# Miniprotein binders against Uncharacterized protein slr1840: the designs that were tried, part 9

Target 1, 371 residues: Uncharacterized protein slr1840, of Synechocystis sp. (p73408)
Amino acid sequence: MRQILIAPDSFKGTLSAGEVCQIALDVLAPEFDCVAHPLADGGEGTLEAIANNLDGQWQTVRVQGPLPDQTVDACYLWLPQEETAVIEMARASGLPLVPVGEHNPEIATSYGTGELITHAARRGAKQIQLAIGGSATNDAGLGLLMALGWQFLDSQGQSVGWGGQALGKVAEIIPPVLNAFPQVTVLCDVTNPFYGANGAAQVYAPQKGADPAMVQRLDQGLRHFARVVREFDGFEINFPRAGAAGGMGGGVAWALETKIESGFTAIAKLTQLEQAMAGCDLVITGEGCFDHQSPQGKVVGGVLELAKKINKPAIIVAGQCQLSQTVLPNVLKIFSLVGPDMPLEKALQHPQTALKKRLVQVKQYLIQSQN

## First folded at step 24 (miniprotein; from r59 with L66I)

Design r67
Fold by OpenDDE base, fold request of step 25:
Structure r67 (fold): chain B 371 residues (1-371), chain A 82 residues (1-82)
Amino acid sequence: as target 1 above (371 residues)
Amino acid sequence: DLEEEIRELLREAEELIKQYKELTEQGRHDEAREVLYRFMLLMARLRYLAFWLGNEEIYERAWELIEEMLEIVRELERQRSD
């Protein structure tokens, strides 16, 4: 066993996927040939994970911010070899860009994210990877679509404006006439419908600053917009995943040739994870907490499924582990950062040291397994 | 006519800057905020049109107008807090 793929997620709140890889390289090399392959789920750190795996060019663009009175310098990744742009909505239309106390999904707009897409299209993108995690918005992608040339008019023929407040006012839809867009892949792990009890507003608007009355208004707006879209072209926007990022999943799927994929799946394809793993003898993966939910939809679960598919052994290095090894037949061993020699508090205070200590044990285990 | 739309947007933008100042001077801050939001919407549309028409001058002019407006906003907010 000579070549090891290191394909972790972030240890949320402590270490980035890139930092985990670097520590692993520092410990395991030169005794083992290690390849760093940091991963993400389409949430925070997605661009950084991709940039670490591919020869990406950072593009900075001045765009509309999440609030109407805000402008931001947002960055995205241009991948010239793949003719692909990777865009994080959170960089232009994200919740962290909104000042504390000013969170308002009736006002917040996705327009700046649409401007990033436009810039990428002009640069020659054939594909857009759109990470939609961390949005401030419940506008069904209205702002984004407006930046792409869609017009939404009220009963008086005036623009409905921006934000979730605009949705209930839409009476007329005018499609763009100036441009065509590349294929968009939306990175999404949620299955929420567009509206209703499990819809965008009811589930996610509260965390974006909506009170119960605002949630009801936003949900009614989404219902209205869904009706107008259906009347416009017959599209049923109320499908699973349509509620992602405040209805953007639905809006983008309606207006553009869009695929909705899990963040891990899209990133794994883009970064050629399967090919990288096929070239290695072993994969080491990990996350902050490996529990009963980890195998079902996150980075570690995806890596383990892929490893099983191509008959590669795996090692898990987790911050905490709540699962027995018997549940994962392709896993050689699970290493927890937390243990009798490393209390949780100490591991949280010194995550690099805790990880390094476990990776030394991984190294010892691997050396012993070769004998 | 997209060129006419650009001209109209620019004219309206100048009027909105004036209205914002007047409303703020009158202490009508909520209405001034609505004017600001409308202004930003117009500038966004202007950027869209300029970008796809390849009119770099108008695209940059839209950003200049935004910067001008936001400077006015900051100055008037400062004066209110003093």
Scores: ipSAE 0.711, ipTM 0.908, lowest interface PAE 0.6, mean pLDDT 91
Fold by ESMFold2, fold request of step 25:
Parts: sequence; structure tokens; C-alpha cells
Structure r67 (fold): chain B 371 residues (1-371), chain A 82 residues (1-82)
Amino acid sequence: as target 1 above (371 residues)
Amino acid sequence: DLEEEIRELLREAEELIKQYKELTEQGRHDEAREVLYRFMLLMARLRYLAFWLGNEEIYERAWELIEEMLEIVRELERQRSD
């Protein structure tokens, strides 16, 4: 009997990856044996996708929020069999936690994210997968590192405090006495360096509430911090991806000597996507992508690349798709939710119906191909 | 000495609560905000030390002081906006 792996991204704004899987299971069974493998790329929905694939325990911790006068209850996913914690920075230090009129990356702190790491370490985590999308901060991870015991002092020997405003004050770095924290992997797909024209402040601080003058102050703070780090131990912090999440990529890589990895790659490894795909005869993947000018997203692209590598055929179901089957030789067929019988407005208003309609067509296609 | 640092942090926290009230009553809101931020930073340090020592009582005390201060902030802000 033909086994089908259902490995989609969410259809953002309409259906979660888990909902897409469930609809596919409902339509394709009992004729086909389907395995659900919902995915994410390290952004929103990452913890939920992993929880669908692995036996995880949600942990809720009261921590410092992004604003200095704010506390939040933040959760992360504990995977005891893997001795791994999966942490989304945005749940403790994220922009959605900040009221719209209060966005300020000069004062926003990553301290609460560091508290989640501390909690996970006490719980027994040996590894941490840290998703850093959606941050409110431009503090280079200073807050996070302070929660792990690092001290950053000004020229008078006092703490520099929190936020992007602190970066330019750093004169002395004192690492923690005990430095035995879990192996941290940062999940990130942006390539921005720490500072400069394409750096954290110039590119991302405006959407976090920075006006042009603040952007310049933040960029200068990052440059100053980079110099102090170089003087401290010779590390060159201004490398590609270091600017992610307001410099968090650089700060963690420097202080915790870890790597920045693609979100999809890390999630695929953790959930054993290759093994799941190897056990199936065909892969169905998909994404919302209702803007017809976009190429396929990182999840779809990653699934297709893996399917090609291990010689598995693939079917794509997407909101709209411009890629040709000729460019993707392992792709048997592409089904778009939007078409003459399902205009964009209707698909967005009734996404379950639109998806079900196309999956019925996938089912008929697969039945025909068996003969 | 960590024990001495804890005692100093607790003493300073109580003083900062009093200073916040006084500065707010005097209309010195920028200075009051600096005191609040200093207080929160001290309480973060106290929580870190509690983690290092495994001391649940100190950890709980830090959160109690934070709640006390933030209730004061909310109360005085409500009076200011009325």
C-alpha cells in the first residue's frame, strides 16, 4: 500500500501546518496510508510543529518581559528523550508582547530569554534550539547573557543596564564563574551582519519602533560593542547572520561558542524528517503563498531538496505557485488552491474548503497513477 | 561574598521603592523612571543569585518585591492620569 508523507508549512493567515495535515489525512485515507509531519522554518509555529512530531512537555516560566517594567509568563517545549529544549525568543522578548505605542529597542531587553535558558538547563537540557524571530530587542543578547551570569560594566564599574542603549556604555566584560550551559543552536535564516548598512539596527530597528536618530545610536552601540568584544578575546562579531534579532545571533555565537543554523534544517533534523520521508513512497508538501510573485518558501524548498536527494517523488499544494515542474524534476504535479474555480477571495475566506477541493484532485491523480 | 551582596540588594531595593514614591510625588517623573529601571535590574540580579544558590525563598522574595513596586507604579500612574 502506498505510504504518503504529508510535510507542509502552515498556510499563513489561514491554516496551521497541523490543520493542513489533518485535512490531508481526512481526504486521502482510507485509500492511502498517510503520515503527518507538520513543519516550520524557525518562525511562528515552530514549537507547535515540533510538539506534533515529538513527545514534548510545555514549560511555563515567569520571566522578565521585553520592557524593563514588564513581566511575562513564557513557555518553551521540553523534549526529555532528546534532552533538548526548544525556545522561541519572541515568547519572552518578542515584539508582539510590546504595546504598539511602547516599541523601543533602546530599552527592550532579552533578559527573559536568558531566564528560559536557565530554567531549561536546570530541567536537564543538554541542547537548546533557540528560535530568534520576532524580537523586540536590539541589545546584542546582552540581557540574555546577563541572565546567564555575564556582567557588562561601564567605565565606573557599574552595570550598563538593559537595552540597546547599554551597548555603547560597555567598558568591561566579566564572564560567569561557572560556565556549563547547554549547547545552544540559534535558528536563523536572515544573513544580516551585526552592524553597518545591512546590519541589525539599520535593517530591523525601524520596524521595532526606532526613528532614524535611534537607528544611528543603536548602530553605533553595536559597533562599540563589537570593538570591546574584539579587545576582550579577539572574536570578530560582525559576520553574516550575526545581526539577527537585534544582534542576538552575534552575541550568542560569541559568548556561548555555538552556531547559527537554518531554521528548517534544524527542525528537520530534530523531527527526523529524512527518516520519515525514506519510509514513504511519496511526499506531499505545501504552503500558503497567496502572493503569486513569490517562489516557494523555505519549508517547501527544503522538503523538495531532500526528496530529490533521496529519490522520492513530490506533490506540491500551495495557495498560488509559479514554479514549473520542469525546474523540479522530482515534482509530479503542482496544485494551486487559487484557480478559475476558486478565486483568491474565496480561498482566503474558506481555506479548508479550498484545500480539501485540491486534495480530492490529488487523490484522484494518485489513484490514476497506480494503474 | 554572595550573602553580603544579597543583603545589599534587598536593602537597596527597599530604598529604591521609597525613592520612587518621593520622586513621583514631587513630579520628577524622569528620575522616578530611572529609579524604577534600577530597581528592576537589581531584582534581576537577585533572581540570578537565587538561581546560583538554589534558594527558592530569595527567588520568591524578589518576585514579591517586583509585584510590590509595580503595584505602586500602577497606583501612582492612575492618580496622575485622573
Scores: ipSAE 0.758, ipTM 0.931, lowest interface PAE 1.0, mean pLDDT 89
Fold by ESMFold2, fold request of step 25:
Structure r67 (fold): chain B 371 residues (1-371), chain A 82 residues (1-82)
Amino acid sequence: as target 1 above (371 residues)
Amino acid sequence: DLEEEIRELLREAEELIKQYKELTEQGRHDEAREVLYRFMLLMARLRYLAFWLGNEEIYERAWELIEEMLEIVRELERQRSD
């Protein structure tokens, strides 16, 4: 009798990590005792994955939206037993909140994300896990920091305002008198520096609505802000990972003296993935990966690395996967949703059916393997 | 002197609402948008100060002013799209 850990990422665009777990539980029972441990990498589905693993209280707060003339009701997850709030910046300052045709990182602000942090602090949070994927902004976290009491002034002593356009105006930085906010950890998997050819503006601002001229203005604003920060306290803000979320990684690391961690690593620690895996005989993990040229995602890779570390065999269920089992010695078998009996288009149209079909095959494989 | 800043923010917010209406009715839409963005920035500052002071009345007032301005924005935009 095997106890199986089901520890997937979402199949992005089709199935949440929780839905993948539920389908697996339904198919593998009663022959196998399954433990659901849905995961995320700090992006889509992060709060839901954590809520499926821990007792959490959803908090909804009316805050500033990404556009200056927009307000939103944003939610975060309060974990009272862990004294921790988990915040996805995209729920207050994310691209999905911006109407089609109105994407503009020169005016988009992270202020609402800062408001979520202040609300969590008032709730009693001592720690904040801040997921910064999917942002609409290129403001280096200026908006967030203003919500925490920082002031950024131009050469005339006036507020620089919001958005990426504000970065180039900063002449003076006034920190808050009392900085008693919770310990913040930024969840980030990108390595981009603050500015430059591989920086926040050049690489990510086009996806946020920037044309080439705007990209150049945003990059120059980030360079200017980096100089002002260096003059202010000597901090070198142009380091790997600092460019995440339009420079949020650098801005928060500088101003709040926080660390940046891998999204998967932080979520795995918070949900105690290693302890859950140690109690099982086998791990099933997976991801959508319907783009047949892409490599395995951070969740699958992290689960497999942990499984190898503690000598647990693994099975992969993915939309498509080109890796051989001989390259991954602790992987018993890889099941692809797409195959001769399930063309790509059909799998995308009917993802629950495609996944269920492959999980039945996983079940048959496990029964036939005997040991 | 946070009390003085709050009084000034409230006074300026009411003036910015009047300016937005006037500029929009005059067809000066770029200037009206600048006024709107200034208004939203000031209301964010007001919410921050209300938080620091623990003043729920001021916090609620800031949201009331935001709702008033945004309703005006929506009504005037609807009239332009007629």
Scores: ipSAE 0.774, ipTM 0.935, lowest interface PAE 0.9, mean pLDDT 89
Fold by OpenDDE base, last read:
Structure r67 (fold): chain B 371 residues (1-371), chain A 82 residues (1-82)
Amino acid sequence: as target 1 above (371 residues)
Amino acid sequence: DLEEEIRELLREAEELIKQYKELTEQGRHDEAREVLYRFMLLMARLRYLAFWLGNEEIYERAWELIEEMLEIVRELERQRSD
């Protein structure tokens, strides 16, 4: 084994995927030739991971914030070689942008995210990767679509305005005059329908500041909007994943030529993970916790499945390991940051030191395996 | 006509700035907030139209109006707190 791919996720709350790669490079070189390939799941740190992997250009745009009275300078990533923009909804319409105590999914708008899409289109984007995690909104993407020229009118012919409150007022839909937008891929790992007991409002609106009465109003709004859309063009918006980001998954899928993909799958394709892995002898991956959910949709699970598919051996370096080594035949060894020599508290306080210590052990293991 | 819509939006925006001040002076803060939200909605529509028409001047004017309005909001809130 001479060439190693380092393809970690972030260690949530402690180390970015890029930092993990750098520490691995510092420890494993010069004995091993290492290639850094930081990954993400379409959540927090997605733009940073991609920017570290590809020749990306940061674009800053002044846009509408999540609340009507807010403006934000939001960044997105432009990839000129791929003619692709990577946009995080959280940068324009995210929950962290809302002041404490002002969380209100009846008022919060996705309009600023639509403005980022518009800006990317102007830059010549042919593809848009839209990460929709961390939204403040339950507006079904209404604001985003308004920024793209859609109009939603009430029974009096007036604009319904913004936020989840607008959904129940929609009586008329007017498509944009200009429909030439890039192909949008929504990064989504949830399977929630648009409305109902498992819908956007019932599941996610409480964490966005909705009380039980507001949740009911929002769900009724989603139901109403779904009916209006069905009457407009026959589209059934109540499908699995439509409830993502407060119904944005459904709204964008209805109004735009949209693909909905898992965050890992989309990022792996964009960053050419399979090609990078094919050029290496071994892959080292890792995340904050390797659990039973990791094989089903997390970065580590995706990397391991890909490695298995192309017959590459893998090593896992995880913060905590709950699974036995015998779960996947291509996994050579699992290294946990936490151990008898590194208590959890110490690992959380000194994640770099903990990771470095395990990577030294990985290095020793690899050297011994070559002999 | 998109140009007519732009003219109407600008006219309405100026009126909304005036209404916000008047309502705030009257202590009608909830109504003033609704006026502010409507203003921001209009400015958003104006930016959309200006963008697609390639009118950079109007696009920047929309942002200038937003900055003006938000400055008024901050100033009036400060005066209320003093």
Scores: ipSAE 0.720, ipTM 0.910, lowest interface PAE 0.6, mean pLDDT 91

